# VHH binders against o26223: the designs that were tried, part 198

Target 1, 191 residues: o26223
Amino acid sequence: MKLLWTSQHIKVTVHIDGKVSKMDVLEAIKTRRSIRKYQDREVPEELIDKILDAAMCGPSAVDERPWHFIVVRNREMLEKIPEVHPYGAMVKDAPVAIIVCCDSSLEKIPGFWVQDCSIASQNILLAAHSLGLGAVWTGVYPLEDRVEGIRRLFSIPEHVIPFSVIPLGYPAENPGTRDLFDPDRIHLEKW
Short names: E, the ipSAE of ESMFold2; O, the ipSAE of OpenDDE; V2, 0.75 times the mean of E and O plus 0.25 times the DockQ between their complexes.

## First folded at step 11 (VHH)

Design C54 (framework vhh_7nfr_2; at its last look DockQ between E and O 0.01; V2 from the best seeds 0.00; counts 0 for: pae E 12.7 > 2, placed apart)
Fold by OpenDDE, look of step 12:
Structure C54 (fold): chain B 191 residues (1-191), chain A 124 residues (1-124)
Amino acid sequence: as target 1 above (191 residues)
Amino acid sequence: QVQLQESGGGLVQPGGSLRLSCAASGFTFSRYWMSWVRQAPGEGREWVSSISYSGTWTYYADSVKGRFTIARDNVKNTLYLLMDSLKSDDTAVYYCAKHIYSSKPKTQDAFDIWGQGTQVTVSS
């Protein structure tokens, strides 16, 4: 029975008139914070698409692009993630999460996938922030218990490695800004 | 056992008002989006309205927009549908439905639990 969802374009005029003030890249980087509290507010698919687009724009070793993304909106699944992912409690409160995975069959050079997926994950965070969303990187790899937990939960094939779980939502907190510049970490020409 | 139970349906004159209730049990009600879906005789199911888990966001079909109001009480584990200015075309069985996803429903697959429905008849 085809629910004739008359696509009445409910112009959910998401008055996106909220000028998603386009942050420049430096602003996004400098002002991004981990957000672990989220509003009771839907995240539009369009924003997720933009975030995923950004996630795929990062470089990868020899252009291997090993990443896959699981977009999770299922409430039951979101609520189960903390059961296998310590310190992922905030995931249950998020309207959506992205699981970044590596397909090892796509890897051209062994080991660089960690860098590739890290870049993708960071781009997700930056893109989310620039779009007015909050997110946090919850590490899965390389902790075996988390890797296996997420794998089982989402029936991820053995050749695919879950790397990170990134809950997303409109922020319900404001951690403020940080100055993380440390000149003592800068070495000129030699250590 | 997860259960949704609708109530408040009945016979009403055109222009009248009804208040439907849906009592939820067996799951954490406040963690899920909820919807009303209706089915008129001989027709398919039609989405009516949705509400986010805390009630911040509400959505309505164009056919009921401005006339119906969806609400919820998470303390009472109850979903409501306030129906004003009822029309003959609003005659249907009204179902309460639990969301799988934290988003506006796009298809019937968006729901995993349904109530038995309550009959609403609008007739002169």
Scores: ipSAE 0.025, ipTM 0.366, lowest interface PAE 5.4, mean pLDDT 89
Fold by ESMFold2-Fast, scan of step 11:
Structure C54 (fold): chain B 191 residues (1-191), chain A 124 residues (1-124)
Amino acid sequence: as target 1 above (191 residues)
Amino acid sequence: QVQLQESGGGLVQPGGSLRLSCAASGFTFSRYWMSWVRQAPGEGREWVSSISYSGTWTYYADSVKGRFTIARDNVKNTLYLLMDSLKSDDTAVYYCAKHIYSSKPKTQDAFDIWGQGTQVTVSS
């Protein structure tokens, strides 16, 4: 049988076809790098669903879980992000971006939503890496011009604060590994 | 103005071949995924094929896989569909469509710009 356009939707076969490498947690943490160059290859919705599931698994202050996510795949909308985010030029080249937001009405302890959204952002980066994708955290909060620029572009209500914009795609670059362990930053028993 | 104009349709015998072209104007063609979508008489629209904006990634409906090839020329702002081993059930109006998203379409809402279509008739 063939699939036809209907008034609702069409099921087509989408593959997550053996492109995920097995990677333990420490390997994922140590080998994740900011990726700013992307293939124009399709990122399946199933991978984005897995990434967002991981984002929501982060700890949050008093279990407030204030995060909301906007998934942006609209090419013209992605191209407008650099106009309000000077360090977001690479977003134009990504097939998808996730905007991490805080719904301030869900906040139980003032200010802890920043940690909550930071944890969600990092989980997005690690999950993307573990699934063979590349991503980079581009900062929005606390830069007021970026917060309001992103708010206007995506019709975000005033009680919701855009925190970060994370473009994602299959990597078109391969940065080397970093050796960042610094024992001078570890103090035993006292400073 | 933003336009897509198809050409290359016609009458062809079963087992024959056709090359469809779609000339794009009024937008930056090289930044968007493009698709071919067809509509047979009395039926709904059926997605046929998509191509990423670089041309590196191509996708096909199972009904045409192995017989059709999608290609693009970003210098000429032209999308192509090379159709081999044509069957009677390939008879349809073929539309060129510009993607909103860099992904395979799930519905016709994935496209914001459509051409006027070119008729392909496969008949003996």
Scores: ipSAE 0.489, ipTM 0.791, lowest interface PAE 2.6, mean pLDDT 89
Fold by ESMFold2, look of step 12:
Parts: structure tokens; C-alpha cells; sequence
Structure C54 (fold): chain B 191 residues (1-191), chain A 124 residues (1-124)
């Protein structure tokens, strides 16, 4: 037996990021702010994948690509990070954090991994911002107590160097934009 | 050219003290972990101590813990080893070595640059 019925309803269409157009790159750079308060809302895995894809698009010294990433969603682990990272208190409130690491065995130019991982870290911040997320870079390297604390907590091998911890989530604050351009920092031709 | 040059070795009586120095040149000293490694006559090389970039993290072999102190001066590009309560078993050539990686060494392959060594002799 085939049943027939008629209904009236309104279809609701939403955009994933709330906008049709993607953010201009200069706008993203100028408007990104450190976000330390997050909504109680999970970050979908596909957004983390997009952020890590962006992280790996950065240049690296002689294309060495020394970076590795640990994605931390486990609540117990997120809550332990502040115990070894005194300025990482907001990490316990984030739904997810990304630990940017250097595998020093991948270095081709010694010491440039710091620049490489800094680039990857900044790309994470920008990509998160462009996807409607907030993030903050919390420093690990070169503070060796933090490096060893994070290494122990996540069982990171001795040849792998934790560089930064980046908590992220949907923002629960809006600190606004700032005009930080300072022409006195610009030196033409010479110091 | 990259160079490590040790100094400060000598003959000392048991219970005495020595301070070794290692002058570094030709590379950015403050970016690398450094170690002291020693070699007694007829023996293989034995790791003694390591120090991180800033000097905050120090590590010692059990045989020297509590008696030796590693230090560095990143302005003068110099690594130090202060040796106290010296024993005859401490007799060796002492080398400073530059780490490849920012970690505790597991083997001699952890080092890419070695000094020529300075002799320490502890005898009654």
C-alpha cells in the first residue's frame, strides 16, 4: 500500500562559515586576534584537516618541511597542559589544541626549523580565523622547561621538539582590530 | 672554519678541582646543545654531560653527577666543565662536542663537530 500526503514547510539553508565569499588574505592578517575564550562547541574534524593542510603550505628552508602536528581533543590531556605550560591556562577550556613540533631528523639546514615551524604556526592561526575559529599561539620553544614538560606529557621522542601549542575553538570573545603599523620600525636602505 | 678548542686540563691530585673551557668559533654557538665526552686510555668515548642552548637544562652521567658542573657563556662562545672531587677514574682526554639535535645524545652520532681534547690526569 502506497500512502500519499501533502505538507508545507520552509527549507532552511545555512552557509558553513556564515559567508559566501572567503576572506581577503590581507583582511585575515589584519583582523586575526589571539582568542583565549571559546564556546562549548566541538570543532569538526574537517576544519582541523583544512587548518593542517594550510599549515603545511608554508615555505621551509630548502623545502625541508620539518613539521609534525599532534591534534589533542582528549579533555584530560588538554587539562594537563597548563601544569607544564604556565601561560597556557586557556588550553583547558579549548575543544581542541594543535601541538606544532619539529622532527629534527628532517632538518636540512640546522636551526632553520624554528622559522619553518613559526610559519606553520602562523598559517594555523590564519586558517582558523578564516574558518570562523579563534586561536592563540602559546609559546613552548625555546623555554626548555615547557619543551620538556610537553615532551613528557605527550610521549614525544627526544629528537622531536615541541614548538608551540595552539588551542582553538569557536570564539567567545571579540577583542576587535588594532592599527599596529609603525613607520618608525621601517628602515630604508640602512638601519 | 668551524672549530672547538679545549683547554684547562692538567695533572691534579685526588680530591682536587679543575675547570675546563671550550672556545667555539665558526658557527652560531648559542643555537646548539653542547656536550663534554671523555676517553680514558684504551677505552671508548664516554658521555659526561650535556647543556641546552640557554644553559637551563643540564644532564650528567651517573659517574660524575654531584661532582661536575657544566656551564656555557653564549656571549663569549665558551663551554665550561667545572670538575670537583676528582678521582683517579676521571683520568681521560676530555672533548667538547656540538650536537646535531636539540636532545640528549644516544650515540656518538649525535655530534658533528669535536674538539681536539684536553688531558686530565688524576693521580695520587
Amino acid sequence: as target 1 above (191 residues)
Amino acid sequence: QVQLQESGGGLVQPGGSLRLSCAASGFTFSRYWMSWVRQAPGEGREWVSSISYSGTWTYYADSVKGRFTIARDNVKNTLYLLMDSLKSDDTAVYYCAKHIYSSKPKTQDAFDIWGQGTQVTVSS
Scores: ipSAE 0.000, ipTM 0.204, lowest interface PAE 12.7, mean pLDDT 87
ESMFold2 (binder alone), look of step 12: mean pLDDT 85; pTM 0.864

Design C55 (framework vhh_7nfr_2)
Fold by ESMFold2-Fast, scan of step 11:
Parts: C-alpha cells; structure tokens; sequence
Structure C55 (fold): chain B 191 residues (1-191), chain A 124 residues (1-124)
C-alpha cells in the first residue's frame, strides 16, 4: 500500500490588463528562463510600468534604493547597444529594453549598490515572466568599456552607473526546464 | 519534550512489505525536512530517504528507489516509510531524523534530533 500525502497549495492571482494569471512565487522563480528571441510585437506601456513597480519593491541596503531605469523603445537606439555591448546582440531584436542604473548620490553605504541593482534586475526578470513576457539579464558593470559605452549612448551623467541591460518582449522560444538544486552546496552549521 | 518515536518494524520474508511510522513531538513538525536513516549490523549509518516540510520534494537512495515511499502527515505530526519488495540487504535499524536545514543531507551531522530506531529484519 502506498501512503498518500496531501497539502494545501497557495496560488497568487494577478490581474493583467483585464486578464487573470495564476503563478505562485516559487513557480515563477523555478520556471523563469533567459529568453533571447522575441516576437515582432509591441509590449504595452502598462506592462512595463508593472515590471518597474516590481523592480522598485526589492530590498536595498539601509533602504537606499539607488536604482534608476531607462526604458528604450527607439529602434535606432536598440540597434546601437550591440556596438558597445558584445553580448547584447539580442537587444536589436527586442521591442524594448530596460537599462538598470545606480545613482551614486542616493547611496548611503558604499559598495552595496551592486547588490541593490542585482536585486532590482532579478525582480524585472521575474515580473516579466509572470506577465507572459521573456527577458534576459546582460551585464554592463563592472566592465568599464561597456559602462562608458552605454553611458555615452544614453547621455548618462558621471554620478550614475549603468549596471545591466535587460531586453524583453513576447517570447519566440520556449526553453526546457532545469533542475539546479544541488544539496552539496548546502553546509550545516559550519563549512 | 522534543522527541521522535519510530514504530512498525518487525520480521518479514523477502519480497514482503512493511510500513514504518515516526511520531514527532515537542517541535513544529510541519516546518522541517525529515529523513529515514538505517544502520545494518556492523555497518555505518546509511541515508535512505528525505521529505521536504510540505511533502512536495522527496529524495531516495539509489538502493531503495522504486521500492520505498516516504510520506508525511503534518496534521498528525507523523513521518512514514512504506517499504515494498523488501530484500535481505534492507535488514537494519531504521531511524527517523529531523533536519537542521531544508536540504538533502550530506553527512550524519545534518540532523539535530534522532529517534530511538525500529528494527527491520528481512529473513527467510
């Protein structure tokens, strides 16, 4: 005889432009994939606003929230990003990209802005996924040639540091699932 | 009193089945991963199976996969091990153990609370 296990599963319901989606937080985290191929479709401004709202809800060191965001929809500008970011080739094919930036004038504790902007970047990826979009994180900082290239393209002042470029759109690919859990990386009480 | 009490062991013939139970008390059972660990005569402890706090994740040693099923009842604070197609090599004292962290155990010191054990003997 097999023993049956039962548990109540909590689902979170999200309203998206008159539609309702169901995805719990752990499902979103576990099923999010990097998406580099996009449909030739515009992403509504309302969805970008929801994504950026989620990005700003991330924790930050001493609540400094040093992040600023540049939303790029101009095709000519998107096509120039790969010229200063070699791993950003997919950006030219995306309908929109978000550049995550740190305003150093908002930094309260030196050095934590990297972690803060990483958290904001991950929230963008998760929010996009939950809304039926695909996105991919591409690194800018700490590569100085990419930092200065992006700064020049978007007229970013010297006290602001571009951290990441995240193209997003409706996905045109469906990558398979991943099993990444590795108990050998978990140490009990000591190394 | 924080304790784990196993029951359901006994003598069974090869190919038989047994159901082990472990009653937990003195801690919030539903918050912790639980495991079954066995010790054969003259051998060291061998991890058998683990179950996540919600029961969503289960893990099995290769030696028991497909034959044993781990389950839990968070309302009754009870852990179970259903053992099918028992072999003589399954003869051991079976212990239930509470995890310190929510993960598959690496070593025996992954557990902070152990039961007293229940004897399983598979013999013709």
Amino acid sequence: as target 1 above (191 residues)
Amino acid sequence: QVQLQESGGGLVQPGGSLRLSCAASGFTFSRYWMSWVRQAPGEGREWVSSISYSGEWTYYADSVKGRFTIARDNVKNTLYLLMDSLKSDDTAVYYCAKHIYSSKPKTQDAFDIWGQGTQVTVSS
Scores: ipSAE 0.000, ipTM 0.098, lowest interface PAE 19.1, mean pLDDT 84

Design C56 (framework vhh_7nfr_2; at its last look DockQ between E and O 0.01; V2 from the best seeds 0.00; counts 0 for: pae E 16.5 > 2, placed apart)
Fold by ESMFold2-Fast, scan of step 11:
Structure C56 (fold): chain B 191 residues (1-191), chain A 124 residues (1-124)
Amino acid sequence: as target 1 above (191 residues)
Amino acid sequence: QVQLQESGGGLVQPGGSLRLSCAASGFTFSRYWMSWVRQAPGEGREWVSSISYTGGWTYYADSVKGRFTIARDNVKNTLYLLMDSLKSDDTAVYYCAKHIYSSKPKTQDAFDIWGQGTQVTVSS
């Protein structure tokens, strides 16, 4: 084979592994499960880009869209997350994590950034699931020790608030689906 | 203390085979993707192969696919490259490298630890 080499770059062939499964919206919502065990398989950057595109499509109070995202692939940084997030032990085993942040300078209505970042977080989980990946939402805000720990670890500015850490990868577990419909929580026309 | 040490290089005839080893120390070897990268005389670095930290996933450059096999022993903290059907174009210094990320490398900056290299020469 003829070498196609540059002096400053390692020759790499990048492509999407396998076929992307099609899943309708209701199926994605009903079958999404928290996944905490991941294959050590590469997650292509193209899939992360699709997930983040979906995250930014959520509704936002007064269209403030205060979300920013940190994509963490550095193994040593992923290993440090459990040190500042006690319920984030699984993050060290993920090939990548997304930190959902709020830039408070973009907030137009006080307090609604929590809903905005919750919607972005859920869209990440659903988009990941639809693309054959597994993910889990690990809570950061409103726990001040976790907020400051993550802020310090990733050099996040004081006007930016880390909201959630979402590790993701190809699933190494299959917990199955749940039937959570409870008609006793539905009241017709009055309590 | 943190180091990678290659061995197993040498002179071999075209069509021959070699097994390269890389002994890792000073870090948790079983937690990182590892690669083999080579540099031929007068050329830049070329990525050869990568292996995930459990060994469940392997990746190969098109130039070596079907001829080389990457493997690891996490108990012995050793990375291997089994090289079959060697060609003159495989002549290079072969380096063992530790990944920063759990992905195929785009640049040499994807690695934070490099070995000293072992010379492989394929000639009659």
Scores: ipSAE 0.538, ipTM 0.820, lowest interface PAE 2.3, mean pLDDT 89
Fold by ESMFold2, look of step 12:
Structure C56 (fold): chain B 191 residues (1-191), chain A 124 residues (1-124)
Amino acid sequence: as target 1 above (191 residues)
Amino acid sequence: QVQLQESGGGLVQPGGSLRLSCAASGFTFSRYWMSWVRQAPGEGREWVSSISYTGGWTYYADSVKGRFTIARDNVKNTLYLLMDSLKSDDTAVYYCAKHIYSSKPKTQDAFDIWGQGTQVTVSS
């Protein structure tokens, strides 16, 4: 465990075999970029476990927690995803992908599962970034052709809805930081 | 202890230049919008310029646009105002102010922390 205090913000860095340093949450949110190019390097199962733990920490409507996750590492399966997901071409080049799904039998309040799975998906992106990985959210729901294609490819039952496919890996690109804050989007008290 | 301390003011001839600095301490400077606000003798406070927390967005009052440049250094926790082509009506006490919200200031209520100010005087 390493504590660094050198005129920067206080950070806690933990360095034990295979562990990745911790990142401040606001730093993670502000610096995360969609990464579509990955190194030929495996992602340890330990990191995937941490990412999925983070995914499940998100709030959900009436605490329904409708999410399920499929972890895909098999090269042949990753290469098939673009065949049913035309804007997911980079998935074939990722060492691993996570498919975020809704189990509709867990839904407690109609229609909120989309928000729930969106929160889990964003947590995956942030956790991956904080662990030194790059990721991108590729949309599946609500496009029926993509939903059916992914459901068939992974034998997903009819009551389970694939929501997003998130390829991830060690980044092979650096698109840089953006300042996207737009004050004209903020309305005080009323529109 | 939250503090803003301005420096760099002084006496300058019309057409001259100055650089103001504002040192911030006691809060996480890089997470807030910052502004410069000025007050001429016998007048109310006038918003001059604002900058977003990364510096990606900058805003200026019409009276200073094209002449003043706001900047920040989030490593040194310092806000700057580069003033060029100074005019006599730029004479004022210049304040550094921390935003409550990430928005264009509408009133003085937009700011929760103010510096003590630095005097800028433009005269022959």
Scores: ipSAE 0.000, ipTM 0.120, lowest interface PAE 16.5, mean pLDDT 86
Fold by OpenDDE, look of step 12:
Structure C56 (fold): chain B 191 residues (1-191), chain A 124 residues (1-124)
Amino acid sequence: as target 1 above (191 residues)
Amino acid sequence: QVQLQESGGGLVQPGGSLRLSCAASGFTFSRYWMSWVRQAPGEGREWVSSISYTGGWTYYADSVKGRFTIARDNVKNTLYLLMDSLKSDDTAVYYCAKHIYSSKPKTQDAFDIWGQGTQVTVSS
């Protein structure tokens, strides 16, 4: 039974106050915060697509691009994630989450996939922020219990390693800005 | 047991109004998107309207846009459909449906729980 969905192109003009505020890359980096509270508002697929596009634009070792992404909108599944991820409580409140995974069969050099998936995860966060969304990186790897929990929950094959769970939504909090610059962490020429 | 029970249907004249209710039980109502779907005699199921967790997001089919209003009361675990300016073409069994996904439905597979439906008849 084909539901006759008259596709009203709801131009979800994500009117974030009408101006897709073009956030430059430095602004995005400097102003990004972990967001763990979300509005009762749908995240359009268009935004998820843009975020995933950004996630795949990062460099990877020998261009191996080992990443896969599970987009989770199933309410039941979102609610189950905290059961296997103790610090993922906010996931149950998010309208959507992205699980970043590594397909180990795509690795050209063993071990660099962690860096690759980290870059992808960070790009997700930055892209989300630039699009007016809030997100948080909840680490899965390398904690075995979390890895296995997520694996089982989503029936992820053994050669695929869940790396991070990133809930996303329109932010319902404003953590404010912070300055993380620490000159004591900068060493010139030698330690 | 998870249950949806529709009520408020009936016979109404064209141009009239009805208010449908759907009582939810057996699940955390506020944690799910909800929809109304209708089925006219001899026709397939037609999506009517959807609402997010607390009503911050609502969707309508073009056929009912401007006439119908979806709402919910999460304290009462009740979904509503306010139907104004009813037309003969609105005659159908109206179903309440629970979402699997936290998004606008695309297919009938978007729903895992259905009510028994309530009959709405618009006739002169």
Scores: ipSAE 0.013, ipTM 0.311, lowest interface PAE 8.7, mean pLDDT 89
ESMFold2 (binder alone), look of step 12: mean pLDDT 84; pTM 0.859

Design C57 (framework vhh_7nfr_2)
Fold by ESMFold2-Fast, scan of step 11:
Structure C57 (fold): chain B 191 residues (1-191), chain A 124 residues (1-124)
Amino acid sequence: as target 1 above (191 residues)
Amino acid sequence: QVQLQESGGGLVQPGGSLRLSCAASGFTFSRYWMSWVRQAPGEGREWVSSISYNSGWTYYADSVKGRFTIARDNVKNTLYLLMDSLKSDDTAVYYCAKHIYSSKPKTQDAFDIWGQGTQVTVSS
């Protein structure tokens, strides 16, 4: 069987000045919102590849890079996620979800894989936003019922721990801007 | 029962056109990526084309790009392959296949349901 992928037609959004919008890092961080409603529109695998490349660029404790990713596009599988993750109802309506996992065999320093996978998850959210997509982080670890449910659903081996499920797609909602800066949480020189 | 049934094959002259259909039943057709896969005499299976569940995305093998068009009708649960400018190298049994997971099948194990196939012969 020969599997050859050719270029596909991608719609590009152009602003009134004829230029494609560009988001700098601070803008991406400040304007990223949790998106739970998605257009009925497929996300090209080229964009997923870019997002996963960004995920793997995160720092990790002693450079252990313990992350593995499952990309889920099958509608039947997406529809079963809410059955094992009560707060993941929106996943069934997304065109794709990424499951961030830790391969414990790659762990060099005990316990830091949680921080490593958190960093990878955030990079996924920021990369998706920068590419015009919406996404939301949903927690799996450390809730043992969710870990086991996701493990069984996706045949994840015992030495691999599902950490988060991140549905994503083209946004069908536009939440307003948030002003989250709180100077009372900043202490100078000591508590 | 879950099944895929192809039709529309036949004998055609080089440069001719054919339209293949695949009728799906027993599953929610509109939820799955679908593919056309062909097998030429004495050869292994070759992936031809895939279409997303919502028709938003299509992929084509380099050998058929610009000549074939994949389409679907989710109301009628039917997959189509429009074949133009047919060449002798397009002679094969064409199979309709349902995807299990992602849009980019790597092997025939990416499909869980196959049709019986329809023969396309391009010859003078």
Scores: ipSAE 0.000, ipTM 0.135, lowest interface PAE 16.7, mean pLDDT 84

Design C58 (framework vhh_7nfr_2; at its last look DockQ between E and O 0.53; V2 from the best seeds 0.00; counts 0 for: pae O 10.0 > 2)
Fold by ESMFold2-Fast, scan of step 11:
Structure C58 (fold): chain B 191 residues (1-191), chain A 124 residues (1-124)
Amino acid sequence: as target 1 above (191 residues)
Amino acid sequence: QVQLQESGGGLVQPGGSLRLSCAASGFTFSRYWMSWVRQAPGEGREWVSSISYRGGWTYYADSVKGRFTIARDNVKNTLYLLMDSLKSDDTAVYYCAKHIYSSKPKTQDAFDIWGQGTQVTVSS
């Protein structure tokens, strides 16, 4: 009796956008924008894997690499994030989010994990942009209510600190690029 | 209560058409991908079609591509399957199913809520 289907009866085709990135590093940095509106389109697992590979390539203080990542695709879990993160309303509209965490047991020098996780977060944003996705960094640490809310929601142990929540998806908005170069902020030799 | 209720099945001749409906209640329908899955007599369940939560993206099994159209009405909380050029091989119980993830299903574990099913029989 075949009451349940087997994997052989599911015909799933995942198409990664075959566009080769023509974006050099400077272009990626200069054209990346925070994206808060997403298509209801699927984000392939292969793209998330590439993004997380890039995240782990960041420098860290004394090579401590304290980061851990939670990939959230469950719709009900994504919908609960705004309940514990007041500025995370867009997360419920994303097909996937990455939670960047610090495992304090991996920390070799106190306090530098914040810089380490910031670098990992920025690499996620840049990698997503280079792959045709949009993302935004929503802050968790150092806001204690958000840290505890995210910890409880995702069963994060006490020695692990959630740092940022980064929703990702194919962009449903196209903000223009910015010219942010300000020579008045550059001081030669002394202030 | 969280529920999916299918309707619109029946007996139809080869080459005929049917429209299946699935009424959703007890959850925010407009936030979830939805699928149609069928089970033919003596066979396992086969994924038929999926639709993204805003209806911008639709996916079809090769066996139904070009003949079936999946649609949704987020105001009425209703999922549809419009079936044209029906073949004897389309005879099955048709289920609507709510996705756990915003992605095409790889297995039955991609769904957390199922309807009771509606019978479609394509026969002369």
Scores: ipSAE 0.514, ipTM 0.814, lowest interface PAE 2.3, mean pLDDT 89
Fold by ESMFold2, look of step 12:
Structure C58 (fold): chain B 191 residues (1-191), chain A 124 residues (1-124)
Amino acid sequence: as target 1 above (191 residues)
Amino acid sequence: QVQLQESGGGLVQPGGSLRLSCAASGFTFSRYWMSWVRQAPGEGREWVSSISYRGGWTYYADSVKGRFTIARDNVKNTLYLLMDSLKSDDTAVYYCAKHIYSSKPKTQDAFDIWGQGTQVTVSS
């Protein structure tokens, strides 16, 4: 069978990398590591959809849900992010990045949007990990140069605050699991 | 000036082999997926093969699987298509194309730069 292009779509055989395996939630939390090296393998749109669904499942202050997400797949744009985000060099090597933003017009309680967007960002990391992807949270807010740089690059309006840039892809590194439990950080009844 | 220049086309007999080259300039070749796309006489453009920017993943149209091999040399900024077991229906102008995204193409809008093409003719 020969598939011809028009100005619209081509018909191709869809390849799915098996069934997504379930991971215990405590295992996901304990084994997730920041991944900064990615395979040049594509990340299917359906995985990004699942990740963003998970991001939006997070609690928010008085259910304000202030978050918005920009999905960046354009290679040229991904390569420009390090120009305004000096510690985001790995973003240019990722097939996709998610920018987590706050729309301040959705705030119901001033200032809690940082917690809300942090929850969404962590859910992105855990969901990506559970789907066999690696990701890393690169900080944008509260660093004003980074906020302005990202806002400029993606035409983000003034009332919308870019919070984090999360590159992701199939991992090309395995940093291993860490045992970070520290009983001295646990205080019973009082300090 | 961003440019893709194909070469290596020609006339071959059925069952023969041919190697196409595409020299890239004016952009960072090693950062982009690349593809070969062909156009037979009187037909639209048909995706043939794609390769990821480090070469780790290759993809082929069903019509060429097992016969064609895509490769790249990121030091020489050159894309290749090794064509074996050629058939008359492989006759086409072959183009190299630069991807916008790091993914398999869905439409011709996945490419922002095209070469001028090189003619491959397989005798009937």
Scores: ipSAE 0.387, ipTM 0.769, lowest interface PAE 3.7, mean pLDDT 90
Fold by OpenDDE, look of step 12:
Structure C58 (fold): chain B 191 residues (1-191), chain A 124 residues (1-124)
Amino acid sequence: as target 1 above (191 residues)
Amino acid sequence: QVQLQESGGGLVQPGGSLRLSCAASGFTFSRYWMSWVRQAPGEGREWVSSISYRGGWTYYADSVKGRFTIARDNVKNTLYLLMDSLKSDDTAVYYCAKHIYSSKPKTQDAFDIWGQGTQVTVSS
């Protein structure tokens, strides 16, 4: 039974009246905050694609690019994530989450995948922010209970390691900006 | 048991109005997008309208845009379809459907729970 989805291109003119304020890179970095409250608003697929594109633009060790991404929009699955991720409560309220994974079979140098997936995860956060979305990095690896929990929920193969869960949505909070610069963490030439 | 039950259908003249209701039970209603889908005699199911879990997003088929309004009451666990300016072509069984995904449906696989439907007949 083919739902005659008259593909009327509802030009959802997503009046992105959201001024995709063209944030410069430094602005995006400095103003990004973890967002854990989300509006009752759909995240367009186009934005997810842009975010994933950004996620794949980061460097990786020997260009191994070990990352995979699970895009989760299934409400039931989103609601189950907090069951295995105690600090992932906000995921159930997000319209979408990205699970960043490592395919260990793609590793060229063992162990660098953590850095690679971290870069990918951070790029997701920055890209989301630059696009007017809010996101938060919820760590999965290296906590075994979370890793296994996510693995089971999403039937992730053993050679693939879930690394992070990143819920995304239009922000329903404004934590404000903060200055995290600490000169005491800067050492010149020697410790 | 998860259940959707439609009501409010009936016979109406062209240009008339109806209000459909869908009572949801057995699941957390506010956590899911909902849709109306209709099926005319001898035709396949046609998507009519969708609403996000808190009503922030609404979508309409071109055929009903400007005439139909989807709404929901999460306190009452009820989905609504306000149908104005009804036409003969609106004659169908109207189903409410629960979304699997928090997005506009693209396929029939977007739904996992259906109501039994309510008949809407627009005739002079």
Scores: ipSAE 0.006, ipTM 0.279, lowest interface PAE 10.0, mean pLDDT 89
ESMFold2 (binder alone), look of step 12: mean pLDDT 84; pTM 0.863

